# Designs tried in a protein design chat: VHH binders against Diaminopimelate decarboxylase (lysA). Part 2

Target 1, 379 residues: Diaminopimelate decarboxylase (lysA), of Deinococcus radiodurans (q9rtk2)
Amino acid sequence: MSLSRHALQDAAQRFGTPLYLYDAEELDAALWRVQRAFGDARIFYAMKANPNLNLLRRYAAAGVGFECVSLGELLRAEAAGAGGERMILNGPAKSDAEYAAAARLGATIVVDREEEVVLLPPGSRVLVRVNPAMTVSTHEHLATGTARSKFGLTPEQVPGTLAELRDAGHEVLGLHMHIGSAIEQAEDFTAAFARVTELRAHIGGLSVLNVGGGWSLNADLEGIAYEAHEAARVFGAELWVEPGRYLVASAGWLLTRVVGTKRTGRNFCLVDAGMTEFLRPMLYGASHPLYPMWDALATEVWDVAGPACESGDLIARGVPLPTPQRGHLLLIGEAGAYGASMSSTYLSRPRPAEVLWTGHDWQLLRRRETPQDIWAAEV

## First folded at step 4 (VHH)

Design b17 (from B9 with Y105F Y108F; framework vhh_5c3l_4)
Fold by ESMFold2-Fast, scan of step 4:
Structure b17 (fold): chain B 379 residues (1-379), chain A 121 residues (1-121)
Amino acid sequence: as target 1 above (379 residues)
Amino acid sequence: QVQLQESGGGLVQPGGSLRLSCAASGFTFSDYGMSWVRQAPGKGLEVVSDISYSGGSTTYADSVKGRFTISRDNAKNTLYLQMNSLKPEDTAVYYCAKDQWELPFYGFDYRGPGTQVTVSS
């Protein structure tokens, strides 16, 4: 069910703005879509999308595991109630403390480079990350085709690395892969899976094939799941998947308040949220749906600008909006992923509160910081 | 059939007070949030205040905060707006509205016919 205008105004009055809002029913619906499409695959939530402990507890209660890329994320997963069999430690530059924590917890470690074989704690449970040299969302350094790209081993390195890991006494479960982000079509996986499944002749079967995540909100989940299950079947492997953005993006919004307007060749709607709350538009050129919470016909286009003293601090450019006035509320959609998790205290601006709509009332998930919280660690 | 009927408007001098009432019928009043919305001549709708189904939570537009108070009597199916320190800029038709605004939408599920408030000497 959708959030009502009254519930949103109630949240603004009770918790202030800017404010992150989540919908419990939409969180559940997104998980059900993944479970339906992928069947018996094991789901590991990529918590980098949103690591709020209360969201993690909901996933742990549903039997969902966690993909972690830091010590802090492993500890969040533990605090949420996950056992090690429900934890994956990923990342290209792991610390000794991260290896030690993964071993203590019994987490599965994803080996990203050959050098890691001698760094692993004894008897580690491992997956080897293979880069099939595929990308569906071009990033220039991945386009170089180098064997030593930032993420994973080449297919040619995989058989030797698996043998080294087994010889060193580690439990080798299988392979991990992640081909890109904003993936919409099954075809984006077909060539990558074909290249990885050719390894079957050399490595003799696997317990696990982890195909990662990176799915667009518009992704053909059924088609992707079909291709992923076929790839796992070639190895006789259990399928693992790592959705992040897909699970939380549409279940979250950022609520901001208009602080004023100006007209200087362009129309600017100035709001109390910007790059310090929601970095995605500035960093990635991301476009997000906007929902004005005031009534009038939209007859002009507006740039929605944040409070930071930076020309690039824009939430949106050239969007039709009814004429804004100071005090009006504006809702930013698809903000549940890589929003609050990427927020900062730049300009000594405190981080916003986070609240969850339960279907009946708001639950506080994170209190608003005070300015004094920002310098509390300074001596 | 949802029916909302506003009353209590009229002509008042700057600095004066008015209390608006809205009688609701055709739905379970105590299950819904309610709003007061106004429309000044030549302008669009402005939401001035909202109240939760129980009356435990209220919101106000910055233009009226500290001057207006929304309240409800669920036993009488009635919504109120106490307006103090009225200004000429408060001149508008005031509507009682049942909260069912869906995003993105410009408007309301249902609103009454309105009551005119004119602040002028």
Scores: ipSAE 0.000, ipTM 0.167, lowest interface PAE 13.6, mean pLDDT 85

Design b18 (from B9 with D31S Y106W; framework vhh_5c3l_4)
Fold by ESMFold2-Fast, scan of step 4:
Structure b18 (fold): chain B 379 residues (1-379), chain A 121 residues (1-121)
Amino acid sequence: as target 1 above (379 residues)
Amino acid sequence: QVQLQESGGGLVQPGGSLRLSCAASGFTFSSYGMSWVRQAPGKGLEVVSDISYSGGSTTYADSVKGRFTISRDNAKNTLYLQMNSLKPEDTAVYYCAKDQWELPYWGYDYRGPGTQVTVSS
């Protein structure tokens, strides 16, 4: 790990807990790995993973575009300094305000259903999202490329939709696809790419093939990139990719403090963060690495539980930990994606601060909310 | 097996300088953060400085900040500590440590006998 115990203890002292931590070196390393593997492909960061304006500004400065799925995300991309050529509006249920904003900004709109053809602003730049109708090995909430997914058109609908878009005067750039999440192997993309490239006989060449993201942290990026470039070559297309989790997950941590312990048939390590700070374990059954910041042998297993009055408010179950005591710091890894972005003020608990390690000091990216911030909009 | 061998200690006058080295073997040096840890006579262990796997991030204890510089040479599997403006309070055995983030052995994994630094006139 790039963050030292000294830096972590300093952060806890200066900013309190629970606290989201990011490491600039790890953010840069993850982007470099994607750039190295995908070469001349255009990268659009899927900001749903972490939309913090300071992280977005770093990506914009590096020439990275943004995949957005709401008006708010389009406005965040604009605030981060992105031009419309670096913006994609995706989503299955777009509003009129989102279409209008995309048109104003010059963003590329991903068409997810046939009826959108008549809803698009005149002269829109578009990609058509195709569902290759394949099964991926991922949690059901994360699967987007299956036959039962709410996302995209069937391959059979694509040629007709492309023709309707061209007839309506839109600039049709090509196709978009996104088959799932936590994908490790190039083989997981092979069938999807084969389904999509079969369309070449029906639709001809394309300017763009956007293959989305959904790569696990252990993904064979070079293998995936090779297959993606081959698929793009079938159409004569430029390759676009939409990494989210891969870029930020391993570059972020959630720092918590042990509040106490309880032994009632099971051992509970009670911490000051839970479902309101970090929803992933409860929502997705996600497992995250834990790093106790106190020295001792781990001789017992513990359930790590948050402060919410919910039986499911568990960060981890049955994990070996050295005996925790009130005041000890516990670090949750791989928390840079779908952590802070999914946090809530449930139970009137303020959202955590977010800080970035620059290599020599901490930079505040988001101040800790106060309880009064939570009801400030109530009149 | 992790092996860490410290060197470069010695007797130096207050205000003097020393450069410590640590030769590492038995693991992929470039994949792990490293630390310098010291123990003064009759006191507990104090983490002096940490460095990330690439060398891009460093931290220092308040007691040494501005005076000590940690660095690494991943091609030579060697960790360094440049110690300037030494004070009598810096007198200690200095240990090279590999960061350990995996249970059950949490903390700093230091294997060598350390190198003695004595600051006195």
Scores: ipSAE 0.012, ipTM 0.490, lowest interface PAE 8.5, mean pLDDT 87

Design b19 (from B9 with Y106F G107R; framework vhh_5c3l_4)
Fold by ESMFold2-Fast, scan of step 4:
Structure b19 (fold): chain B 379 residues (1-379), chain A 121 residues (1-121)
Amino acid sequence: as target 1 above (379 residues)
Amino acid sequence: QVQLQESGGGLVQPGGSLRLSCAASGFTFSDYGMSWVRQAPGKGLEVVSDISYSGGSTTYADSVKGRFTISRDNAKNTLYLQMNSLKPEDTAVYYCAKDQWELPYFRYDYRGPGTQVTVSS
């Protein structure tokens, strides 16, 4: 890692806290790992993970495309310099404005339901999203949970939908699939790919097979890439992939400042960031590495709590930390994905600034909001 | 002169276990927190686990939480990492590191030469 303790302290001094910070070297390294594993596959960054325009410009400059799920995301991709051939519009509930924008930009539209066939602009470039209805690697999950998704068509619906799209005059490129998130094992993809490739007998060859993303930071990329390329080969198709979290999560951190401490049966370390800045722990029960930036030995466990008046506004529970004091800096790791992108102005708390470590200095990517920014549209 | 020497790595099957050791010298071991840091091929350094000077407090990276256990023996100046339910993605060179205020926990200058852990079937 190129980030030093002194560089982090400098960032806190110059930009304040809470603060999102990114490492350019780690962003580049994550992209290189994907490019190395997937070879000639086309990479489309799933910008829902982090849509900061400056990060998008870096990906566009590297030839990376964008997977978008809204009008706003399509416009961000356009603003970043992407051409339509490097844009995908996905999503289960698209608006007429989104269809129109995709057509104007020349983006590829992912058809998620049969009803969309009659809603598409004339001559649209399309992929059909198939839900392979694959099972997770454990049988007990299927017994109690729902492996059913609101996304995509069943394999049985795919041949008919492809025929209707062609009859309507659309350019049918192929199939899209996305089997989940936090996927570590190539074997989970193998089962899904086997189900999808069975369709070859009914639909013939394809120009594109888009296998989505959803890889964990610990994923076996080489194994996943091998299985994905084999599946594309069955159709004679070009492989497309949609990494999001994998590209940015490890390259970002949330820098917080301790506001105070409280001891009431449990030890609480109160920080200046919570659910409004970083929703993942509360929403998903997510755990994130914590790095205290003060010198002392961790002799007690602490709950790290945010400023919201919600009992669930906890960043971490029962974690060993050196005794915190007001003003100390605490760094939250793996915060580059689904952190800033999911932040809110709940409680009229302004969104934090975002900065990038270039290897030499800090670059401001997004200024800190003021409280007045929050109600500026209320006239 | 700080000196750290890791040992205990090797080849192991997925789901297997290994116990790493780090022998420390050149400083008062019981006065400092210690860490295990790893580096997979072609990747940066990742802090795996930290332990306080007394052994009373520990932290773990999300990737290893519930599977790895850090411990220390201050009488022997030795740090340990018990690694259970090993996965292929745990394949890395593992380094023992002395905690120091000059660097973030994911950057350590006082680490040893490392011990190779390879998890494969």
Scores: ipSAE 0.000, ipTM 0.138, lowest interface PAE 13.2, mean pLDDT 85

Design b20 (from B9 with G107D Y108M; framework vhh_5c3l_4)
Fold by ESMFold2-Fast, scan of step 4:
Structure b20 (fold): chain B 379 residues (1-379), chain A 121 residues (1-121)
Amino acid sequence: as target 1 above (379 residues)
Amino acid sequence: QVQLQESGGGLVQPGGSLRLSCAASGFTFSDYGMSWVRQAPGKGLEVVSDISYSGGSTTYADSVKGRFTISRDNAKNTLYLQMNSLKPEDTAVYYCAKDQWELPYYDMDYRGPGTQVTVSS
């Protein structure tokens, strides 16, 4: 963490809590690591991790493209200054409005199911998404719908779908794949890349192989990049990658304030942020580093609980902390991805402000909502 | 390398009982808190119960409090969930989770197959 305690206290005073904080230097460092490891690969930021328009403008200025999964995300990419050649529209259930917007912008559309071939605007630029973990037996193929996952086509469906897209007059660039999240090692890709490269015998060369993202913050990027470049080389293809979490998670924090404590069989540290600000621990069982901003020895373990009236509104369980007191600040790390982007106004709680540390001062990226903002669209 | 394998689910009548087990490997089981998480048809994930590394502290969702009991055997690297007085609303796939376990977001896939619990006559 490059942020000083004084800067964090200043942010709490000026902007209130709960508060999302980002560090410009950490954002730049994460992008540099990806650029260094992947070399000439094209980078498309998966904005679902954090779609804040100010972050998108930074990526656009750096020549980074965007992976989008909705009309709103395509419009955010456009507002950030991206051209269509730097936009990808992905998603298993696209709307007619999304197809129309992608066509207008010149975005690359990722075809996720065979039925999309007839839904595509004329002359679309396309990738076909293959799920290398999916295989369809002859019997299951005849009994349609029984062997499909939510994402992508089986390898067996790929050659036919590519042919149909070309016959329909679309510009077929190549393949897309995304095998999961929290990927740490090149070996985690080995079977998936082997399965996809087997298709070379059936489909020939490609212009693009997009291997997605899903890398953990501890990922061996050099090893992953090597394997990905080798897979692309089999097809003679340009490599595309879609980092999301990796680019922004470690560059963001959620600053919360202790509102009280409770000792009832367990020690509870009650804070002003919870599931409405930061859903990840409740939804995914995610663990995040915690940085108490008060001095004392951590002699006891505490559960950090949010303000929602739900037993699952826990940010952390059984963590060693110095004894909390009302007014103390607690910093939640690795909160730059799937934090603010998944926040809600549940319980009519306003969404937090978002601020960026420039190296010398705080820049406001998003103002704190008022309760009245929540019902402004109600008539 | 963390591996979790759930077992013990099945079909049971309302008012019945089931005991779920989770075999853990690839980490020092006794150093981590554990939880049971379930997903009912058409619903999101619900944290059902959790237990501290030593077994000295437990919590329960209000929906299962008084009916379910979480326990662990650190010598066997095994987590348990004793489910009594089962209701149709308890029908779900049950997963065990380590306190630092992060589910994949983009292509949402669980570490193990989970174990299906169906409460029906």
Scores: ipSAE 0.000, ipTM 0.111, lowest interface PAE 18.5, mean pLDDT 84

Design b21 (from B9 with G107E Y108F; framework vhh_5c3l_4)
Fold by ESMFold2-Fast, scan of step 4:
Structure b21 (fold): chain B 379 residues (1-379), chain A 121 residues (1-121)
Amino acid sequence: as target 1 above (379 residues)
Amino acid sequence: QVQLQESGGGLVQPGGSLRLSCAASGFTFSDYGMSWVRQAPGKGLEVVSDISYSGGSTTYADSVKGRFTISRDNAKNTLYLQMNSLKPEDTAVYYCAKDQWELPYYEFDYRGPGTQVTVSS
């Protein structure tokens, strides 16, 4: 962490709390690790992790492309300066407007189902998404609330779909796959890559193999890159990757302020950020590092709770903290991904500002909303 | 009805190791995330570790990172916690818990009696 205690206190004073903070050095370091591990692979940032236009401009300047799942994200990529060759439109339920925008921009469209063959604009650049893990016998795809079983074609459907796309006059670049989230080891890819590379006998060579992302912050990138490059070599293909969380999570923090404490059987540290700012702990059961910016003689176990009138509005459960007092600052780590991007105006609470530490000073990336901004569109 | 039965606790010297087990029944184990939760004497509940339904994702409290490993065997409906480099501060009753997937409330269904872990000379 290049951020000093003084810089964090300065940010709280200048921009208020709750506040999203990013570190330019950490953003650059995460990208460098990916570039070092994956070499000549083409990197597409999965912008759903954090779509802030200023972050996108940094990635575009570095030659990084964008994986988009909506019209709005395609337009953000365009606004950031990306050309269509650096844009991917993904998603299982694309609209006609999204197809039209992708065609206008020259983006690569990921075909998720056979039905899309007749919906594509003429001469589209395409990848076909294969799900090598889609089997009816595995409970891993059931009753989890995940979208894994929702995505892609079976390996058996791929040769026919590729032929139909070529017959329809589309530019078929190759295959796309995404096998999961929080992936740490190359071994997690081994079976999936084996299934996909067996398709070589049926479909021949490809221009592109896109293996997606989903890497944990502790991922063995060199091991994953080695296996991914070997799979691409089987097809004679260029390797594409779609990191999202890995690029931005550790480069971002949510700064919150203690508003009070409550002791009613359990100890509650009440803070000015909750589910409306940072939904991830409540939605996914995620655990995040906490950095109290205060000290005390006693350390006790605390639940860190937000301001929403819901028992589940907890940032952390049962964590040791020095005794908090009103006004103390608490920093929540690994908040650069799926934090600000998933924030809401629930309870008419305005969304927080976003700032970037340049190494010298804070740069404003997004102004704090006012309450009036929330109802400005109401007629 | 959901039933969870913890085992494997006991008395261990500082620096020692223990492996906790939780046998689950009454629900489709492979469809739910699981947690280990502990309560030290005179303190509240602390979530020690969480594991996803498939075992592909895990999290740990800062107090146990690098020392504890959570795992599961979906074929046996069993949850494990490997505890290494134990400290006196790890002394607590350990419960296994089934994660609630329905929002807006996160609740643990730890119907087990817990297993006592005591780290002392």
Scores: ipSAE 0.000, ipTM 0.105, lowest interface PAE 22.0, mean pLDDT 84

Design b22 (from B9 with Y108R; framework vhh_5c3l_4)
Fold by ESMFold2-Fast, scan of step 4:
Structure b22 (fold): chain B 379 residues (1-379), chain A 121 residues (1-121)
Amino acid sequence: as target 1 above (379 residues)
Amino acid sequence: QVQLQESGGGLVQPGGSLRLSCAASGFTFSDYGMSWVRQAPGKGLEVVSDISYSGGSTTYADSVKGRFTISRDNAKNTLYLQMNSLKPEDTAVYYCAKDQWELPYYGRDYRGPGTQVTVSS
């Protein structure tokens, strides 16, 4: 990173802590890596990872589309300057308002269940989401109720659903799939792609194959891109991908300040950020790199704990850390995805500011909320 | 290649003053924040002061606040540290550093050989 200790301390002084900060160079580098690996594939940013309007405007300017899962996200994409051909509406439980907005915008709607065929606005542009977890060889003995994913249709339901959509007058572009999260290797996609491409014999060619995202920061993008392009080639389809975490996680950090220490059987480093700012460690057991902004040897192990009155409000457990003191700054890495987007006002704690390092100075992307902002909509 | 060359150190009595200079080359000086870092005999590195790329923002270690002043001249690619009311505890090798975060490591780019400051009666 091109950020200096002084730039980080300047940000803390100007904007306060806790503070989300992003690096424009890292955002551009992550997008370039995806474009490099996937070539002519169409990229749709999964904005659930980070929906900040200023980040969305950067992606729209680069020709990147958006994968949206709510009315609010569709409206964010519109506000960012995207046209409907650059928008996808996904999700298993869409509202009538979401269907209406998608139709107005000309967005592509991902059909997740057969019931949606009769709910779609006339002449909708659609993809059908297939769950490749079920194979043809097991389907005849596998009850539908044994599927544990709430997303997508079984492969066996796909041909009939495509026919019903065409009969209803919709523009059927192709298929959508999303196999998971934290995917590192091309081999993790091989079985899923094989299962989906078996459908070629039953459904013919497609205009689009959307293989979603879910790539880890250590993913073999070239290998994944190769397998994805091969799958699309089977259908004669254009490849679409939906990176979220991969594009923004490593380009963002959460800056927090040590408020004190406590030694009661365990060593606690108490910081001003917790579950209300950064839910991932508590919710998912996620581990994030920590960068103490003070110089000393790490001679003891510390739990990094937030300000909430909950025993689970821990950013990290059992990490080697130089002895912290009140006022010291601690940087939490890989926090650009599912950090600010999952923050809350629990305990009436205001949501943090978000800033972007441009290479020369800080640009404010989101001001810090005041406590009064939290109850402004009451009465 | 980044090059930093410190000068201005020497022997001074308690209560005296020194002005350190750092001549920078090999990078666009005006684009980077800079620091003064010191290492006393038998101790680790201590960040003394930081200055933003424009000179508009500065920070100081509690041990030197009110006594030291960091400044820069971007036209001359030079960083300065004005040290007043020097104490024996200020005795150290002073390094000019181009500060940057290097993930997954936090570190400072020390390119100069340092300049020795000795405060002795």
Scores: ipSAE 0.000, ipTM 0.213, lowest interface PAE 13.3, mean pLDDT 85

Design b23 (from B9 with Q100P; framework vhh_5c3l_4)
Fold by ESMFold2-Fast, scan of step 4:
Structure b23 (fold): chain B 379 residues (1-379), chain A 121 residues (1-121)
Amino acid sequence: as target 1 above (379 residues)
Amino acid sequence: QVQLQESGGGLVQPGGSLRLSCAASGFTFSDYGMSWVRQAPGKGLEVVSDISYSGGSTTYADSVKGRFTISRDNAKNTLYLQMNSLKPEDTAVYYCAKDPWELPYYGYDYRGPGTQVTVSS
């Protein structure tokens, strides 16, 4: 990381805590790794990971498209400067307003169920989402592409749905798939790609094969890219990919401050960030790197707990830390994805500011909300 | 595994200069940020300066800004600290460190054995 201890202390002083911070060098490095591994594939950033408009503008400037799952996300992509050919509308439960916006923008719509054929605006550009029904090694809240998933059509339904879409006058580009999250190795894709490529005998060639994303930060991108390109080649198709977490997770951190300590059978390090700022540990059981910004040897284990009046509001459990004291800074790593994007105003707690380290100074990306901002829409 | 070896310390008069070097081995030097950290007698560790893996960004503690310059030579796997206008309060053991933020518990990663800088008389 290009972030220094001095830069982090400066950020805490200037912008307060809790604070989301991003590193421009790490954002650029993650995108470069994807571009290098996937070559001529089209990249669509899955903005659900982090939809900050300033991050979207960086991706648009780099020629990266956007995968969107709501009207708001389509409008963010438009505001960032994307044209429709760089927009994908996905999601299992699209609204009429979302269909209308996708048509206006010229976005590619991912058809997730047979019922959508009659709901699509005339002449829509479409991909059909196929569920290859495979097992993935991931937490149940993150799993997609299994037989029990709410996403996509079965392989058996695909040929009929493609025919119905063409008969209805839509521009059928090809297939979409997304097999899961925390995918590390090419082998995790092998069975899914085999199942999808078997469809070649029934459906012929495609213009596009979109294999989604879901790669872990330790993923073998070159191996995954090789298998993905081979699958696309079977159809004669252009390859599309939808990285989200991979592009931003390691480029972002949540900076929090110790409020105090408590020893009641267990050691608690109480911090000013919790479930309202960073839901991942509570929702997914996620473990994140912790970087104490104070000097001492770690001789005891601590639970890191947030300010919410909820027994489950824990950032970490049983982790070795140097003895915390009020005012100490604690940095939470891999927080660039599904952190700020999932934050809430629960308990009337304002959302944190977001800042970007440019290599020389901090750029404000989002100001800290005030409590009054939370009730500004109340009549 | 990771080996860091500092050199260039010594006794110097106030207002003098020293250049510290750190030879790194056992890891891909060009993939990691590096730091200079010091410990004065009776005090805790102070991060003096940081440099990114490419050398494209650097930072300095307020106590040394304008006087110290960090640099690196990725072809030689070597980190440098140019220290000018040295003051008695700069007296400390100086350590070369691999990016301290990769170690989640202490904020420190591998350090070398250190090199003594004494500014006096």
Scores: ipSAE 0.000, ipTM 0.276, lowest interface PAE 12.9, mean pLDDT 85

